# Designs tried in a protein design chat: VHH binders against FAS-associated factor 2 (Faf2). Part 25

Target 1, 346 residues: FAS-associated factor 2 (Faf2), of Rattus norvegicus (Rat) (q5bk32)
Amino acid sequence: MLPFRFTYYTILDIFRFALRFIRPDPRSRVTDPVGDIVSFMHSFEEKYGRAHPVFYQGTYSQALSDAKRELRFLLVYLHGDDHQDSDEFCRNALCAPEVISLINSRMLFWACSTNKPEGYRVSQALRENTYPFLAMIMLKDRRMTVVGRLEGLIQPDDLINQLTFIMDANQTYLVSERLEREERNQTQVLRQQQDEAYLASLRADQEKERKKREERERKRRKEEEVQQQKLAEERRRQNLQEEKERKLECLPPEPSPDDPDSVKIIFKLPNDSRVERRFHFSQSLTVIHDFLFSLKESPEKFQIEANFPRRVLPCVPSEEWPNPPTLQEAGLSHTEVLFVQDLTDE
Below, E stands for the ipSAE of ESMFold2; O stands for the ipSAE of ESMFold2 at other seeds; V2 stands for 0.75 times the mean of E and O plus 0.25 times the DockQ between their complexes.

## First folded at step 10 (VHH)

Design f2 (from e2 with S52D; framework vhh_3k1k_2; at its last look DockQ between E and O 0.59; V2 from the best seeds 0.47)
Fold by ESMFold2 at other seeds, look of step 10:
Structure f2 (fold): chain B 346 residues (1-346), chain A 124 residues (1-124)
Amino acid sequence: as target 1 above (346 residues)
Amino acid sequence: QVQLVESGGALVQPGGSLRLSCAASGFTVSTYDMRWYRQAPGKEREWVAGIDSEGGSTSYEDSVKGRFTISRDDARNTVYLQMNSLKPEDTAVYYCAAWTIEHSGDTIYMYDYWGQGTQVTVSS
């Protein structure tokens, strides 16, 4: 005797096996609808030849979509493989040259066997009563509509007449829709052109404002730079004047003319003016520089030369002369002419 | 009320992979033809891949064949687009669409529902 758990699983497995034999029609499970269309085309060519209407190579839903988009008639053929009239219809009607010409020039043609899942799905939707079966579908009053059904064996002349009648009775609906689509498209193009013109104008205005902002900022920066240069020059001039005043206050007094250690120096300035002053032989040459610097006439930067012999006097502390010599040590006579050379750059 | 919501769009490097999802509500994805489209800047929207109702037959545009795989998950009511070996040319907004046809007498009702799209960018 088996455990309950084992018996339960075994019974359930038997039930699942039996349930597999009560299935819906296998054609209800569409697995390769484009393959169904292509296989019908190949079967048709094998049985009836290569002279046939051009088959739409896609699903029924794709054919409907294309017919709606392109405002074309869609002819749907459902093939009953086992029906006694199917072979005669295909050979004598569908392959007739005048039928081929009509179908190829005026409509999309979708065909499938009802033994294939795609054809079976369309069969259940169109609900044909017998074979051969044809349906004409088009966009009518904003809806895709079956506007004709042809069932049973039909001769090629009658087929042409009936297809032509259906198309002629319904062609005005397609013309009307085509006109409305053109009107709508022209309105959209005009609105787009107006929008593009507006955006172009807006971009031009923005570019003009950008250029104006850049010009104002450029002017402001130039004005600021000029102002800073003026302030820096004024500050430099003021500092120079203050230093000249400070040096003047620090000068030793001019020796008496009767002082035996007095030196009278005549300075020839770069502006050809002459200035005289007495110094003491014991004083550093820096006193000469400080005196000349304190003059309003003197250059900001200068050097002092004697000409016989030609030499530059070390009147300012430098790396070579950290302590400038006295007038006596520099070899100056009791009366001397010195030349002031302007070293100020232009 | 039918709704389609795409997700999973991102910036990826060339040669990378990405999976897009399309969550459906208001209908069962197995009863509709589900399709992916894409639209690159300045170009028309183009079909990329489809999975048919019920039987689940798949089809692909030539340039993505072998690289992209469309699938569906009936339990989650979701359609996927697995994109492998991505190229800069695959850069686009990807749209999920559902398509169905209903016959009532001689009238054929065609319904197409679209999502809002998800951006995929493949940058070098």
Scores: ipSAE 0.451, ipTM 0.640, lowest interface PAE 1.5, mean pLDDT 84
Fold by ESMFold2, look of step 10:
Structure f2 (fold): chain B 346 residues (1-346), chain A 124 residues (1-124)
Amino acid sequence: as target 1 above (346 residues)
Amino acid sequence: QVQLVESGGALVQPGGSLRLSCAASGFTVSTYDMRWYRQAPGKEREWVAGIDSEGGSTSYEDSVKGRFTISRDDARNTVYLQMNSLKPEDTAVYYCAAWTIEHSGDTIYMYDYWGQGTQVTVSS
């Protein structure tokens, strides 16, 4: 059978643990830790006067954090209210002008009664043996460390000497940490600046590439626009030619020269060529326009003019002439010369 | 991994209310001292409110007393900051923090964890 060993527990420790579930120590109940500090300060001033070291106004945890951040010594005083030496120490040592000057100039000073919950918690952590009790705490080797303990009644001159000795013995650790923090800060600033410069360069490269892409897209859109215009023009020309062919097929037959109602018209085209065709007096002037439009050489848009009298013939339906007249109604004679004027540019 | 995630920051009008949440993972919020801090542009980070691990005592910075309330929901593992009667001076990034200290002989181990912050803006 293997023996079971308990090397770190006592019956008393087990008993104390059990009592905490039945009757908890009221000092373990933290209700107002900052109030505990303020209460001690007021009690101190009532008993010993207002000439004292400046008390840190905050919790023990806050004092440790500030000492670490500021690279300062933290002096912790635990006050034993019922200890016979407490009054003598406070009046004679803590209130001595040279002690006040030393503490105020070189360290943070946190003080509390061990009868208050905050002070009791610190007492359990620091495990002092007697009162008055002082501990010096500072950042050493990257860890907050208790670097000195002073227990029992101490005279002001000896207190100054002991505190100065502890600080002088440990000051080089703080100097080293200050130098390391400065180097790390400079490195982080430089890295930040290098990262910002890299990102700025990357954004510049992306902007350049975006501009080139936009230029290529503009060129492509222009080329597509030109191509679409070219295709639209070709389709327009093809549609025009097909319409000319359709009109040619729909023309009425040319009347016989022997027909008494036959009208021979000679058209003078804009290119100085001449075209002749016979029409019937009963036909609408639209037949004249349709004939000229069906010619391959005719302008895309034109008007037809007669001379003697000089006039533009209404050969196309319009708002003014919704129903063009017949050749007879327009007063054309059996032989006419009509002029075709190109309107394409107008 | 210990992580704190703040949420609930927003733009609000003066006199308005806002509730910030700090969800914790990797630890139980009742075992740490939980604090809210804030940092306004160009200013140092300042303590706003705290709720202690031992007994759950609450404390507040003087300028927010009576307007802000810190609370803890152990079931959701979340710490809240209820902010009422908001003022333009309350504009800041609000941070949730968790703190613990361990003594081992003469060595004092300090552990602190911080969230990324949540922006609260009170328009003027």
Scores: ipSAE 0.416, ipTM 0.590, lowest interface PAE 1.6, mean pLDDT 84
ESMFold2 (binder alone), look of step 10: mean pLDDT 81; pTM 0.807

Design f3 (from e2 with D112E; framework vhh_3k1k_2; at its last look DockQ between E and O 0.42; V2 from the best seeds 0.45)
Fold by ESMFold2, look of step 10:
Structure f3 (fold): chain B 346 residues (1-346), chain A 124 residues (1-124)
Amino acid sequence: as target 1 above (346 residues)
Amino acid sequence: QVQLVESGGALVQPGGSLRLSCAASGFTVSTYDMRWYRQAPGKEREWVAGISSEGGSTSYEDSVKGRFTISRDDARNTVYLQMNSLKPEDTAVYYCAAWTIEHSGDTIYMYEYWGQGTQVTVSS
């Protein structure tokens, strides 16, 4: 953001307003300044032809601003409609091909009649003495400055010489300003590059810290997950042990060896150990499963097989066997060898 | 005591519309040349549109002609920039400016007054 200059022109505006109630010249009130410029251009072309310098199409203020920005000379022409020399100047000088070429190549050209409000306002500012009137304006020592005035009838060769003289005498001021602007631009570009590098470095540092924080959080979460899994596994093992103890307490008593309905079963466990227990023929096969489940050495998940004939005994309720049969109904002999198959993954 | 305050900058989609306002105090907007400028990151501030003192003649930079309209409301002492058919290249901080000139002999003083700017972003 550029600093701005504070100045109070409000008092001048109030004073101008008050003066307008004292029978002013009609030209004092500008209502359509660009229209004034365009009307002069149309009048020029009607009277003198279409071979003329390119007219700046805008207000005097706009022309000054463009000349300052572009570091160009501004040629201002004020036309006196009723002055006989204005007609000769327009026909003879402004329509001359060499004059047209000079003006079009070297300067901005703003022209208006002093009978129009915009031209009259410029006339009061430039204070011409006679017509035709030309003023050359350019940026000199950081101020827009009138650097030449040409008044009265002038022939095209003399006009070219005078305009060229004025421009040559003042060209070094424009060169100096152009160099100063380039120096300021190079400084601004360098500052911009330094600022962009700093912001890029700051963003890179912030992203590095963000990734480092994410890595620490990910590691912490992973460590917590592992710890929770260890605790959950230990609790599962404790629950299983409690369940084994409950089943042991619920087992029916072992029948006497003298009982004719007694069944002696030898179980071969997956660890190749053997356990023996007597059961009653009237008992459900579930009692066999409960007995084996209560053993410390039994797998967490298992099934029970008989051989000869080879079969899986339905010792737990299933979709196929909702009510497991008795030992008698399963066809077990008074002495049996049964195999416990581990269904738990090792 | 000249003061210019811009408002109305926003984020808009390409093809969208936005109206910027510039409220003036300490002078009457019809007595100064009022202008809008814009500055994109890393670029020079550039002229966009202008409305002349008294008479209200308007002018536009070539890339915005037909899309942007500058206007003024003397009753509210406010200048507007209506922006239609917005493009991503229109993204910039937009500044309102008032210009006045004073002649003293051969010297022409040109004074400029600037607002603080309002951000316009066109994306997505």
Scores: ipSAE 0.461, ipTM 0.639, lowest interface PAE 1.3, mean pLDDT 84
Fold by ESMFold2 at other seeds, look of step 10:
Structure f3 (fold): chain B 346 residues (1-346), chain A 124 residues (1-124)
Amino acid sequence: as target 1 above (346 residues)
Amino acid sequence: QVQLVESGGALVQPGGSLRLSCAASGFTVSTYDMRWYRQAPGKEREWVAGISSEGGSTSYEDSVKGRFTISRDDARNTVYLQMNSLKPEDTAVYYCAAWTIEHSGDTIYMYEYWGQGTQVTVSS
């Protein structure tokens, strides 16, 4: 128990010692770069007050990206916590009202302590010789470029002069790039507008063709409907003609004029023409209807009237007259005039 | 050949969650700063979240803090964006990007690679 506990901790201590040789400088490992920026800002405000340039709140690579995208100068400040001149620079130069105004109006300002991993990483990249350290970075000839370095304690008036000199010497590169980007953007907008106009024209053409297709199909359906109506009417007339022919073939023979049971009937048709035919008194009134129906000039629908007294003769089977009477039963005389009334409109 | 391929975009209800994936090939994801951006209709592309090279430090745009989590799986060479408590304002095309910088004297070489994006739509 006691020997195991002792050797266990001893072995663990040896392991921790060995891990020391494998692990690099902790500042070389960036673990919370935004936290490093924020902690510097808070430390700055506690030591020097809240009147200071606006700090960029993001990583160094984000600050570089934004400066490139927005075509702005990036001012990088590396703070040496233990350097004798750092406090003087922060209090009297960075916090000077004219310096604050210049930095806030003309550039992005990124600042970090070199004791923090993010600041140390930037220190290794920028290779400053002493503190305070400032670097000015901008897009120059398609490359992000350090265009100025200021090292050592500097008074606020001299800081303004040097920053202004660096910006004035390099401003034309940013103006030229800004103009080139605007030209590319306008070309893209024109292409997009042309593409939208083309698509709108294409949609209009497609709708025109759709409407033409619908018109052709509507016309075809209308023409087919008219043709079907024509064929139906032709078929109706054909069927009617066939029925008239069948009725004619089935008519009983006309009785002899010498037959004492013969009835001579004169039919007055709707056009005032006359048709005469003899019938037997024993025949059903249906024979009269069938005879008139078989005539070419007869209406499709008609009724037969006698005039003394005025009455409609029941010549077709109906619910009132399931079995039409004979000519004798209907009271017709040996000579009769009957009137054919056209009922086609009814 | 360097490629970034996003996946996982979908239609979700408000309050729902999604996990976006960004599979990288042609480079090791731990050696680059990996970022998610989004672009809503009619708006400019905006940064959403980032995870730094080595060490995996994360950062977030204020409107997504506490709701979104960026992470990295070095074994699968993939970066994820876990999106929780989704809002209609989160509707956008989400892009994965890889960034690295190299200083050579006064010149800063910036290398930037982008995926094609994945659509996230949050609507009732």
Scores: ipSAE 0.465, ipTM 0.640, lowest interface PAE 1.4, mean pLDDT 84
ESMFold2 (binder alone), look of step 10: mean pLDDT 82; pTM 0.813

Design f4 (framework vhh_7yz9_2; at its last look DockQ between E and O 0.57; V2 from the best seeds 0.47)
Fold by ESMFold2, look of step 10:
Structure f4 (fold): chain B 346 residues (1-346), chain A 123 residues (1-123)
Amino acid sequence: as target 1 above (346 residues)
Amino acid sequence: QWQLVESGGGLVQAGGSLRLSCTASGFTVSTYDMGWYRQTAGNEREWVAFITSEGSTTYADSVKGRFTISRDNAKNTVYLQMNSLKPEDTAVYYCAAWTIEHSGDTIYMYDYWGQGTPVTVSS
């Protein structure tokens, strides 16, 4: 069936093309259909006045399309310029206030002269018998249909009655189609709203999972930091203890109390304990620092003070004292009391 | 298969320009009346521009002087040149082609519609 329909339409297209070159009437060539409608409107206003129904400003095919889409009645007026009744109809019927009100409120109104190409084309399609001519067109049973034809002179009261009768007889077709379109539209809107709600719920769930993952990662990183800090502190304490043991092993032997160069030193530690040890006058003050550092009870950082005169002994090499003096050079007596001051708090 | 395919839509700033194209396959554009329509969400399609098979054009009042419809029969294509775009021009734009045939009181309308091309005009 598809091949037959295809070839049928191509044959019709060839026939339509061939008929194009038979132009026995100048009106057959449509070159400015919108201009034809506007020129009729201007001519109407010059002849009959500005009080008239609103003219649809577009082509016949466009008016049909709009009437179908909007589910409205389309009233088509074909004007016979040379017909004796045309002037009477336009002045007395179309310009009547009640007719203007009816047409403007209930329908689209398309009008053209049959002496113009666009009007002539519609005349050949509608095949009117006399003027004035009116046709009422609407969507009926899913097809655009001429549902009324009015031909010949008609008075405004009769025109209103006839148009109203045609519309009342056919109104239910438009109402039914309007309801079907609204039902389809409401179903589509409801589906779109449900889809939007579903997508919003999905986004909320995804955001919840993202925040949960971020919280788990944050907790994991915090736990790692705490563990690393704990291990670093443990290593520091171990290294300190090893250094204290190394210094203890490197201390020179304590001299005999009978040695004439022996120095007995009593250290007063920050914990109020006393520690005694003998040193040799020839030894560097560094031996005093190393001895005190090797003690378990000594602070991690300390300095050594002598009293009277009060002074800090240079027991550790520094930029100022790269080579600390001997006990003799520092002026220590055979018996001394030295104070250990805690410097750990810097 | 007879169909219309629109292209050229997109996002543009107010005051800008876009050119929409509508290419037909399976039939000859030169023998059909063609038009452009647009639709915003929740509203009916409204016509924008119309061009007859003989080249006569008409435009909606809201786009006169800004939009131009044209046809290129050699390319089987109809164009809509949109200049001086406004945010109110934001819509999905549809190309359409149709013929009508009268048989007594029945009017047969055969129409082809594209799938639409979205146009967004931002302020």
Scores: ipSAE 0.474, ipTM 0.678, lowest interface PAE 1.3, mean pLDDT 84
Fold by ESMFold2 at other seeds, look of step 10:
Structure f4 (fold): chain B 346 residues (1-346), chain A 123 residues (1-123)
Amino acid sequence: as target 1 above (346 residues)
Amino acid sequence: QWQLVESGGGLVQAGGSLRLSCTASGFTVSTYDMGWYRQTAGNEREWVAFITSEGSTTYADSVKGRFTISRDNAKNTVYLQMNSLKPEDTAVYYCAAWTIEHSGDTIYMYDYWGQGTPVTVSS
């Protein structure tokens, strides 16, 4: 009896154990940890209602990272779908208002079913033995550390007491790390403010130098403009002198005093000097203008006026006199006094 | 030297698209869990998207359907494709990589963070 029955079940147990190594648990391969977390949250709400602790919506790795970064406790709940105590624990303990308040106020809460790959991976990592399973994790001495495990059915008041005890026993590690991080942050903010002030000062200096450079360039351009004006005026004066010399060379010869068609003209210049020259009655008044223009004493612009009758003589081509008349046509006498009017201002 | 370098940030119009890149040096992206986070001035970093070493992805509710995280092992790079961008997506975006190892009660986390790439979404 006993020997066969004992060895049969023992051999079968060994075979079942060995089969586990040959047939990998399908939960060993995590293919959709996001789906595992979301599906648990939805199934929890369908079974137990919407009054529950706030679930961390992310993977176990994300929850660990956030707990470390935020210096918070992480409570991990592993749900056994098939375990007889799971419904009691969820309804009576997790959904109790005081438990909800404690978890929501003091910790991150990550939960998953161990029938899903993500939950199974975590159950292996945390060495879970039975359900319901809770683990408390926090940053302790620079390392994320499991600081408490609760396995088996637990009443809400006892759950509160045990979670509070674990947190109070370990809170000083989080407080000290928080203070160190605040100190480092203050130092970094000061360095950043000093760097920003330095860069602002540097940019102000660069802008000041740029404006000085622009002002120097403006002065240089103005100096170039005045120099161009000087050169243009010098060239204009040279051109005027050359024109005066050309007109002098082209003047018709002065008639003899004995010539009966000779006209003696006395020019009264604006500087009160007098210039006398004989012209021929048949010559155009332009000869008079050319003669006066050729004089060094003459203004750059002038007009010629006679005074009996008083009139301005048309000595250069104009709209009124396209071809200036001869001295005879202008009515000049054998002896005439003409006045040269300076027109430089006009 | 192990490091992560983000690129591809910039200014984009609302409704536009932008692809962020995170290139790793000194380690292989396919062996790490990786994620994108974002931060506005004075606030804590907000998780945006996550990709496991096995390739599974998850997203924050605020970006689901608009953002896609992906991995290119040949380039040792993780991407965040951001479509239908909104002004509230304006932030500095950070890439992170980590792996965890349990030994007894101790959980060893090895994590690496990039320096961030700014993204500005204008109206």
Scores: ipSAE 0.397, ipTM 0.613, lowest interface PAE 1.5, mean pLDDT 83
ESMFold2 (binder alone), look of step 10: mean pLDDT 79; pTM 0.779

Design f5 (from e2 with G50M; framework vhh_3k1k_2; at its last look DockQ between E and O 0.61; V2 from the best seeds 0.52)
Fold by ESMFold2 at other seeds, look of step 10:
Structure f5 (fold): chain B 346 residues (1-346), chain A 124 residues (1-124)
Amino acid sequence: as target 1 above (346 residues)
Amino acid sequence: QVQLVESGGALVQPGGSLRLSCAASGFTVSTYDMRWYRQAPGKEREWVAMISSEGGSTSYEDSVKGRFTISRDDARNTVYLQMNSLKPEDTAVYYCAAWTIEHSGDTIYMYDYWGQGTQVTVSS
C-alpha cells in the first residue's frame, strides 16, 4: 500500500504542476493593476476633458470589496479603445453633467481599458459582447451580483433612466442588509459593555480580597513580632538571672567581724530596702558591684554613691578608671553607708 | 486547513523599522492576492498593501507609500511587510489576508482568508 500511495501522490503532484503550464492564466500578465486604472484616467482626461465621474483608484477586487463593505452600488465601465462608439459615449454620455452627478452621488465608478491587463482580465470575467459596456454590481442576498448590464451606445437621458431603474429595483436588498448589520452592531456593543462590567467587577473583587489578605498578613506579622519580643525578653531575664547566680557563687567570702581590715557596708537600694555586707579593705571596688549585681533586688544597671562627700564610686572599669581601686584606695571607713542609684531607664 | 499566521509585531520608536511576516499553509501564496490590513483601536480595519498573484505587482495606501514594502517568498510560502520610518499613526493590529474572486454567471464569489493579527506599537 505504501508503494502505491507514494507513487500515486507523487504522480498527482507532477500532474497538477504540469496543468499550470497548460492552462492559460491572464493573471501572469498583470504587472501594475492600479497603474492600468490611473493610466486610463489620464488618457480619458486628455481626450474628453476633466469634467467626468470620479474614478475609483484601485483594482477591480478592491472596488468589489469596498462596494460590499460600504453597501454601495459599483458601476464598472469597460472601454473599447478601437470601438467606433467609445468616443461618443465617453464625450456625450459619461461627461454629461447629470450623469456625472448621478454616478458621483450614488455609486462607486471603476473604469479601465480592455487593452490593459487589468481591464482585460475583468473583460474575460464579465464576458461583454460589445462596447460601450457597463455593469452594475451590488451585494444581493449575501453575494456580490451583477444586477444590470448595459451594452451599446446610449444617450445620457436613457443612461440615467436605466441606471436609476436598476438601482431602484435593487435598493431594498441594500436597505435590508444595512438593517441587519445595525442589529449585529447593537448586540456586539451590549455584549462588550457586559464583558467590561464583568471584568471591572472582577477586578474590584480581587482588589478587596488582596486588601483582606494584606491585613491578615500584617496582623500575623505583628503577632509574631510580639511573640518574638516576649520570648526575647524572657531569654534576657533568664540570662540576667544566671549571671546574678554566677556572680554570687564567685564572691569572696565575707570577712570575720574580728578582722581588723573588715569594712561593714550598708547599701541603700532604690526600693528603700537595706542590705549589709562586710568586705576586706584590700579588695577591689568591683567586688561591691558584683555583690550588688548578685542580689535579686538590684537594678539591671546601677551606680554606687557615697554622701560624705557626695561621689560616685568607680566600681566598674571605665575610661576614667580602667582598674577600679581597692576599698582602701577609695577612702572607705570601717563602717560605710552607700547608696545604689538605679540607671536601668537611662 | 487554510491558515495565515502573522508574526513580527513589536514596540518600536518613531522613525524605526519593523518587518512583519505572514506564513501561509493549506494554499500557495503566489496564487492569491495577498494583502495587509490594519486596525487601530476604535477604528475600522483599513487596507495597507497588496501583492498580486503570480505577477508580484504591488500596491500601497497613500499614507504608507515609500515607507512600507510588501514582498513574497514563494519557497517559504510567506508574505512580508517591511515597515520603515514608522510613525505613531501606524500603531495598530496588522492583519494578513488572502483574496481571490471567481465569476459564475452574474454571481461574483469572493474568497478571503484572514490571520489573527500581530500588534505593532510606535511610541516614544
Scores: ipSAE 0.492, ipTM 0.665, lowest interface PAE 1.3, mean pLDDT 84
Fold by ESMFold2, look of step 10:
Structure f5 (fold): chain B 346 residues (1-346), chain A 124 residues (1-124)
Amino acid sequence: as target 1 above (346 residues)
Amino acid sequence: QVQLVESGGALVQPGGSLRLSCAASGFTVSTYDMRWYRQAPGKEREWVAMISSEGGSTSYEDSVKGRFTISRDDARNTVYLQMNSLKPEDTAVYYCAAWTIEHSGDTIYMYDYWGQGTQVTVSS
């Protein structure tokens, strides 16, 4: 029975008030990891001077990646801003010329304050016990491995000795990995050279066969064209000869010289030869055309002209003369000279 | 299963712009360092841009600073590379990569995952 009582809601309110003070460590939220490293470098130079080991300018993960790829040692320094020994270590050990020379020549050097988010993240991963803190990391047995840890204040001569000892104890792992990579590289170079030569040979062979096939097809097509033209020309000539023979067989008989209705016609052909034949006055002028066409020496196309008066005789049915007239109707005399004009080229 | 799929590569004229996308599955992009790399014919793959895990800090290779911007959309689990003022020397296959580190005692496990790449060609 106490003089003060708290309700259930009052106790709950106290509990809720207490929960408001539980906040994540602000270092857990990494917002600018490269900036954290650059910030440490600037702070270092401001406080200790510009004579220092070359800082790796990149994230912890980038530094690990580069160390793995290049088969180099990575030295990680975690700076405890509030630790009593940090200032002396930076000023007297890290800035010592012989330490700078060792670090710059043999390793990558990544450094960050554990008060910065990136440094804090690395601190939680490496789990250092005190400051100053150094870790040596390298590729060992195909895995990045912390192979040395240095904690607490150390003088420059001892730092050189300890770093050298850690590197010497682990150097053979890097040498063996370099040899394995060289062997793989030589095998890949040889395979690539063989693949390139094979592909080049294959492309050359395929192109050569394609060109041969195209050439054979072109020759075959050309030969077929020539042969077809030759056959077509022979067929045309045979058809013409057959037509000439048919006309010759269908010609009416030549009238007797004593026939009073006989017409003697002398034809002057384009080759300057002369042909004579008698016709009957009652015959159509088409008989004249058929006679001349049946001659082997006649042109393929021709027309027939008279001189007195000069005129073209309608010896072939046309729009003007659907039925050509008879020799009588055309006004031919008992003796005529007619001229055959070659129209083959027209 | 971790998978990265790039898209957005195209043929563009000099001075043009492109936005590349990298869709992730099997992990959350904000928990990894997300990076863009590129590889021109006959050259080694080179780093182009990075956006750090969770914090969103960005960094760029010198030749692309001011022209390229990397960004992250956590809701879509996607990383973008906005490429402006493109030059013929930007012609390459662009790769998205995710990187993470895991410590187990003295052993440090490094994981990197890569996409298949997307072709960007800048030609007159």
Scores: ipSAE 0.494, ipTM 0.694, lowest interface PAE 1.3, mean pLDDT 84
ESMFold2 (binder alone), look of step 10: mean pLDDT 81; pTM 0.800

